VHH binders against PI-PLC X domain-containing protein At5g67130. Designs and how they scored, part 6

Target 1, 376 residues: PI-PLC X domain-containing protein At5g67130, of Arabidopsis thaliana (Mouse-ear cress) (q93xx5)
Amino acid sequence: CSNGNCQLLDSCSSATDCVSGLYCGDCPAVGRSKPVCTRGQATSPTSIINGLPFNKYTWLMTHNAFSNANAPLLPGVERITFYNQEDTITNQLQNGVRGLMLDMYDFNNDIWLCHSLRGQCFNFTAFQPAINILREVEAFLSQNPTEIVTIIIEDYVHRPKGLSTLFANAGLDKYWFPVSKMPRKGEDWPTVTDMVQENHRLLVFTSVAAKEDEEGVAYQWRYMVENESGDPGVKRGSCPNRKESQPLNSKSSSLFLMNYFPTYPVEKDACKEHSAPLAEMVGTCLKSGGNRMPNFLAVNFYMRSDGGGVFEILDRMNGPVLCGCETLSACQPGAAYGSCKNVTVQTRTPSMDSTAGSNSGGSYSGSVQFSRSLAS

## First folded at step 21 (VHH)

Design dd1 (from bb6 with Y60K Y62N)
Fold by ESMFold2, last read:
Structure dd1 (fold): chain B 376 residues (1-376), chain A 123 residues (1-123)
Amino acid sequence: as target 1 above (376 residues)
Amino acid sequence: QLQLQESGPGLVKPSETLSLTCTVSGGSISSSNYYWSWIRQPPGKGLEWIGHIYYSGETKYNPSLENRVTISVDTSKNQFSLKLSSVTAADTAVYYCARELPDRRWDYPFDYRGQGTLVTVSS
């Protein structure tokens, strides 16, 4: 196949061989050296099932969203730090990412995005002024009036009013979801339709509790539970809460942030990790959270997979909650909860040198449940 | 104060073993609260963590490299070393040794790093 007609898991030579929304990628970590078409875009859950409370949806989130090779270099400085993503913020948003984790620092008499140590930014760990990324977010929100974006800030800014001034200067105050409307006792959030109608389409959280009263930036762990990041967060069979979070099964907050990435980014393993291992961990974290589905799934290298990747897993996370079906693609807009369509398998016969399904996950077989993590 | 310096060959032939030594000066490698790490940066890419060693000998490796990596420590010489077997062109990078903080909070958890040494794998 060629010329934009290659289907999911078909062999490919370039991205232009694959149908719209697919990427051409390999996964040497599972022994597949020949590239196939893999999912590279999310299915918008609100385009399928609209009108529910914000806390019923699961959104794709990128860990250290700014950290990639495309970021500009400082003159005469070689950047020496880990990268977590492979594309720009604009492209991440265009592909359906709706959550961004950003690390903000006082640096060079400004606020910068850095991937650094002990709250200190260095020339070799710096990426760019934070306002550049925030202007990309503003442009996206302006061009896409029904979309909602969430920003999680790891906050090392000590400048008085630093965050509130930064967001105002980026033109983001007109989209600001006010802290006063955020549920504090485990209630449902406003519906996504109400949020769009009020133009409250940017949620911003900080890791510094004082910023809520001082600057109107929500303290993250008042409104969400969160599992451990790094290696503890990818250890099979375990989904422990991070120190700042209440226990995952606490009913004191409405949102649940699930991290799934190792302590050190490993690009070559991401395609494997974002398949059966991630699906299993979703099941583990679902149980640890008292049978509540995470609202954010935060990953490195979000496009890497052996087939359906994080995007297929998001569909399996959203389907049960939003419409009572095994996956989002089985939902029928306007139908009663639990009224599901029979999904069509979009796989053709695999060759011996390529896999069309897998024994690790990433299947699109209708009526077949994925791992027991999503069918508990 | 504390200084780390990489040493070893800058050119390695494919299928051979890359071998580097890190010499620690201005401080002791015998520390209960630090790991001693090897990291590398391929041209045009971000850092890759290779692994680390605790001064008593315990190691942890990057899963994508672990079948080819050995890190060892010699506390009497205040040194630790890296051996990476069966190298290919993909192993061409600047290699750094570093002192690693065990706290998983930090994005760049190295408070001291060597100047780095380029190792090229070719013909």
Scores: ipSAE 0.722, ipTM 0.893, lowest interface PAE 1.2, mean pLDDT 87
Fold by ESMFold2, last read:
Structure dd1 (fold): chain B 376 residues (1-376), chain A 123 residues (1-123)
Amino acid sequence: as target 1 above (376 residues)
Amino acid sequence: QLQLQESGPGLVKPSETLSLTCTVSGGSISSSNYYWSWIRQPPGKGLEWIGHIYYSGETKYNPSLENRVTISVDTSKNQFSLKLSSVTAADTAVYYCARELPDRRWDYPFDYRGQGTLVTVSS
């Protein structure tokens, strides 16, 4: 196949071979000899099943969303830290990411996004002023009036009113979901249509409890349970809660944040990990949460997989909860819960093995192919 | 004041073994509180953790590299070393040795790092 006609898992040689929403990627970590068309975009769950409480949906979240090669360098300083993602916030949002984990620090007389040792931002671990990222979020919300974005802040900002001033300066106060509307006792959240109608389309959480009363920024663990991040969060068969979180099966809050990324980013293994292992861990965390589906799935290198990846897994997380079907693409808008359409099974096109095609790491070529505009 | 210094060849031919030594001064490598790590940064890319060693000899490696990596320690010389076999151009990077905190809370868990040494893999 070629010329935009290659389907998921078909062999490819360039991004333009694949249908829209796919890119040409490889995964040497699973022993594959040739790149295949790999999913690079989410299906918006609200575009299929709208009108439910916010806490019924699962959204893709990027861990350290800001941590990529596109961030500017400080003059005369080489950045010496790990990267967790591969593209800009704008690209992440366009591909269907709806949750961003951001680490914020007082630095250089401003609020910056950084990696740290013991809560200290260094010149060589700094990425950029936080407001730059938040302006990308504002542009997305302005251009996409029915979309909702969640920001989780690991918060080391000590300047008075630092967070509230930052978000106001970014023009985000008009989208702000107020703390007073957030359920605290495991109730349903407002419906996504109510949130859109009120223009309450930005949810912001902080790791610092005092900021809720001081600045109106919700304290994260009042509203959600969360599993361990890092190596404990990717250990097969185990989904333990973070120390800050209530037990995952606690019914005192409505949201569940699932982390799935190792302590040290391993870019070359991400395509393998975001495939069968992630799907298995979703099942483990579902059971540990008392049969509650996570509402956020947080990963590094979100586009990397051996095929359907995090996007296919999100469809399988959303389908049962939103419409009673095995996957989101089987949902029928307006039909009764459990009334599912037939979903055609995609079969991988056979490929020739190549001994010269092996490489030491996975690759990711180009951007996903987008549908042409119909507005002409 | 603890100091770490990398040493070894700056040019390695493809398929050969990259070898580096880290010399620790101003402190002892024999500490139960720390790991001794090798990390690297390819041009234009983020940092990559290669692995670490505890002073008694126990190691942990990046799973994408572990079939090619050996880290060893010589407490009598206050040194630890890296061997990376079967190198390719993809292994060209600045290599650092570092003292790693075993606490997994921090995104950059190295409280001391060497100046780094560029190793180029080229014919």
Scores: ipSAE 0.769, ipTM 0.915, lowest interface PAE 1.0, mean pLDDT 88
Fold by ESMFold2, last read:
Structure dd1 (fold): chain B 376 residues (1-376), chain A 123 residues (1-123)
Amino acid sequence: as target 1 above (376 residues)
Amino acid sequence: QLQLQESGPGLVKPSETLSLTCTVSGGSISSSNYYWSWIRQPPGKGLEWIGHIYYSGETKYNPSLENRVTISVDTSKNQFSLKLSSVTAADTAVYYCARELPDRRWDYPFDYRGQGTLVTVSS
């Protein structure tokens, strides 16, 4: 196949061989060195099932979203730090990323994005002034008036009113979701249609509790539970909470952030990890959260997979919660909860020696794998 | 003041073993508070963590490399070393040794790093 006709998992030599929304990639980590068409874009869950509370949806989040090889170098400086992503903020948003983790530092008489040590930014760990990335977010929100974006800040900014001034200077204060409207006791959030109507389309969280009262930037762990990041967060069969987070099954917070990435980025393994292993971990974290589906799924190298990737997994996370179906593509807009259309998935079976993943039982069929294709 | 210095061949033939030594000066490698790490940066890419060693000999390796990697320590010489077997062109990179903080809190957890040495894999 060629000229945009290749389907998911069909052989390809470039992305232009694949139907729109697919990319051409390999996965040597699972023994597949010949490229196939892989999914590279999310299906917007609100385009299928709109009007529910914000805390019913699952959104793709990029860990250290700014940390990629395409970021400009400082003049005369080689950047020496880990990268977590492969494309620009604009491209991430275009592909359906709706959450961005950003690390912000006082640096060069400004606020910079850095991937660094001990709350201090160095020339060789610096990426760029934070305002550049925030202006990409503003442009996206301006051009896409029904979209909602969440920013999680690892916050090393000490200048007074630094964050609030930064976001105002980027033109983002007009989209700001106010802290006063954020549920603190496990209630439903406003509906996504109410948030859009009020133009409350940017959620911003900080890791520094004092900034909530000081600057109106929500302290992250008042509003969400979060599993451990790094190696503990990718250990099969385990989904422990972060030290800053209440237990994952606590009902005092409405949102659940799930991390899935190792302590040190391993680009070569991402395609394998974003397939059966991620689906299995979603099941584990769902159970650990008291049968609560995560609302954010944070990953490195978000486009890498052996097929449907994080995007297919997101569909399986959203389907049960939004419409009572096993995947988002089975939802029928306007139908009663649990009224699902029959869907067929084009898949290639991996080698029998590499079998992985399992369905987990739950109150709303918490399987992330498309169970019809796996069971059939 | 603590310094780390990489040494070893800059050119290695495919299928052979890349071998590097890190010499620590101005401080002791026998510290209970640190790991001693090898990291590398392939051309045009970010850092890749290879692995680390504790002074008592305990190691941890990048899963994608672990079948080819050996890190060892010689406390009497204040040195630690890297061997990477069966190299290909994909192993061409600038290699660094570094002192690693064990605290998972930091995105770049190395408070001291060597100057780096380019190793090219070519016939």
Scores: ipSAE 0.743, ipTM 0.904, lowest interface PAE 1.2, mean pLDDT 88

Design dd1 (from bb6 with Y60K Y62N)
Fold by OpenDDE, last read:
Structure dd1 (fold): chain B 376 residues (1-376), chain A 123 residues (1-123)
Amino acid sequence: as target 1 above (376 residues)
Amino acid sequence: QLQLQESGPGLVKPSETLSLTCTVSGGSISSSNYYWSWIRQPPGKGLEWIGHIYYSGETKYNPSLENRVTISVDTSKNQFSLKLSSVTAADTAVYYCARELPDRRWDYPFDYRGQGTLVTVSS
């Protein structure tokens, strides 16, 4: 197959071979050396089951969303650091990412996104001014009036009213979900329908508690629980809470952020990470959370996949909660809870066909610049 | 001031072993609560963590490299070394030694780093 006709798991040489919403990539880490069409976009859960509280849905989040391996170097910076992503913020959002983790620092008399240490930004850790990323978010929210975006800020900004000013300058105030309306004591969030109607479609959380009162930016640990980041968060059979977080089964908050990325990012392993091990960890964290499904799934290199990737996992997270089905793809809009359509589990038919046709299909080079419109 | 300096051959043949040494000055490896790490940056790519060693000799390696990597420490010389076996073109990179913070909360946990040394794998 070629020219946009290749389906999921079909052999491909480029993303253009695959049908809309799919990307072309390999996954040697799981024994797949030849590239195949993989999922490249999320299914909007609200497009299938609408009108539920925000905290009933699971959303894809990108860890260090700004740390893009393909980001250009800006003048004055010498970027020598780890990357967590391979796609632009705009593309991430277009592909169905709805959560962004951003590390914000004071740098060069501005607020920058940095992949840094000890609360300081350096030339070798700096990426770009935060305003640039926020403008991408604004553009997306403007063009997509029914979408809700969540930003979690690792906050090392010390300038007075730094965050509030930054977001205002980015034109994001008009979408701001106010702290005064955030649920307490583990209560449900407003429905996504109500949020959209009120245009409260941007949730912003900071790691600095004082800024809730000072700047109107919600303190993260008041409203969500979170598992450990890095290696402790990807350890099989374990889903411990972060030290800053309440226990995952706490009823004091109604949002659950699940981190699933190693301490050191490994690009070539990401496609494996986003397969069976992640699915298993979702089960582990669900249990640790007292049968609470995570609302955010944070990953590195979100497009790397051996097939369904994080997108399929998201569907499997949303299906049970939203419609009572194993996967979101089995949900039937307007149907009763538990009424599921037959979804042909695309069993990986091992194409045993030995015909080694030299399909010189290019290996996935690790660069992902893929933006497609979410299928309405 | 703490300084780290990489040393070793800049050219290695395929299938051979890459060997580098990091010399630490301005501070002692043995007196620190830090890890001593090797990291690398392939051309046009991001940093990759190779592994680290504690002054006691405890090591941790990147799982993707674990079978090929050996890191050792010589406290008497205030040095630690990297050996990477069975190298291929994919191992071509600028190699850095660095001091790694014990707290892994940081995305970039290296407070001191060497200048780096280019190692090219070529026939």
Scores: ipSAE 0.900, ipTM 0.958, lowest interface PAE 0.5, mean pLDDT 92
Fold by OpenDDE, last read:
Structure dd1 (fold): chain B 376 residues (1-376), chain A 123 residues (1-123)
Amino acid sequence: as target 1 above (376 residues)
Amino acid sequence: QLQLQESGPGLVKPSETLSLTCTVSGGSISSSNYYWSWIRQPPGKGLEWIGHIYYSGETKYNPSLENRVTISVDTSKNQFSLKLSSVTAADTAVYYCARELPDRRWDYPFDYRGQGTLVTVSS
């Protein structure tokens, strides 16, 4: 198949071969040597089941969202660091990412996004000024009036009123969810409908407690629990809370952030990890959280998958909570809870037809093709 | 000041073993609470962590490379070494040795790093 007619798991040579919402990617880690069409977009849970509290939904989050392997080098920067993503912030958002982890540092008399150490940014760890990414977020929120974006800041900004000024300069104040309206003691958040109506569509959390009072930026540990990051967070059968976090089953907060990424990013393994292993961990964390479904799922290389990827996992996280179905795709808008449609999981088992037809498909260098040229 | 320097051949044939040595100066490997790591950067890509060794000889490797990687330490020489077997073109990279912080919360946990050495795998 070609020319936009390829379905999920069909062989492809480019993203343009796949139907809308799918991308062309490989997964050698699971023994697949040829690229296939994989899911590349989230289903908006609010488009299916609207009007619930914000903390009833699960959203895709990108770990170190800015750490894009394809990010251009800015003048004076020699970037020698790890990457966590392969897509732009704009594309991430367009594909259904609704949470962004950002590491913000003072650097060059500005606030930069850095993949760094010890709270200091260096020329070899610097990516770009934070305002650039925030402007991408602003553009997205402006163009998508019903969408809610959450930003979690690993905050190494020491400039007085640095964050508040930064967000104001980015034009994001008009979307700001105020701290005064944030629920405490584990109470439900406003409904997504109300949030949209009030244009409180940007949630920002910082790792610095003082900034809640000083700058009106919510201290993350008052409002969410979080499991360990890195290798401890991806250990099979284990979902420990982060040391800064309350226990995952704590009722003191109503948001649950689930991290699922290794300490050192491994691109080639991501497609494998974003399937059964991730699904298993979701179950583990659900249990650890006292049957609380994570509200954010944070991953590296979010587009890498062996088929449904993180998007399918998200659907499986949202379905049970929002409509009582195994997956969001089985939900029926307006139907009673537990009323599920029959979803033919088109698991077309790729017929291993061995015929080595030399399909000269372009040399897939192993990178997920992200760019569908939006036909202007 | 702590300094790390990579040494070894810049050219390795496919299927052969890449061998590098890191010489540490200005500090002792054996007196540190740090890990000693090998990392690499393929052309046009980001860093890849290969593995690390503690002064005691305890090692941890990248799972994707574990079957091909051996890291060793010689405290008497204040050196640690990397062996990567069965190399392919995919192993072409700038290889760095680095001191790795014990705190794993950092995105870039290397406070000292060598200048790097290019190793090309070619027939």
Scores: ipSAE 0.901, ipTM 0.958, lowest interface PAE 0.4, mean pLDDT 92

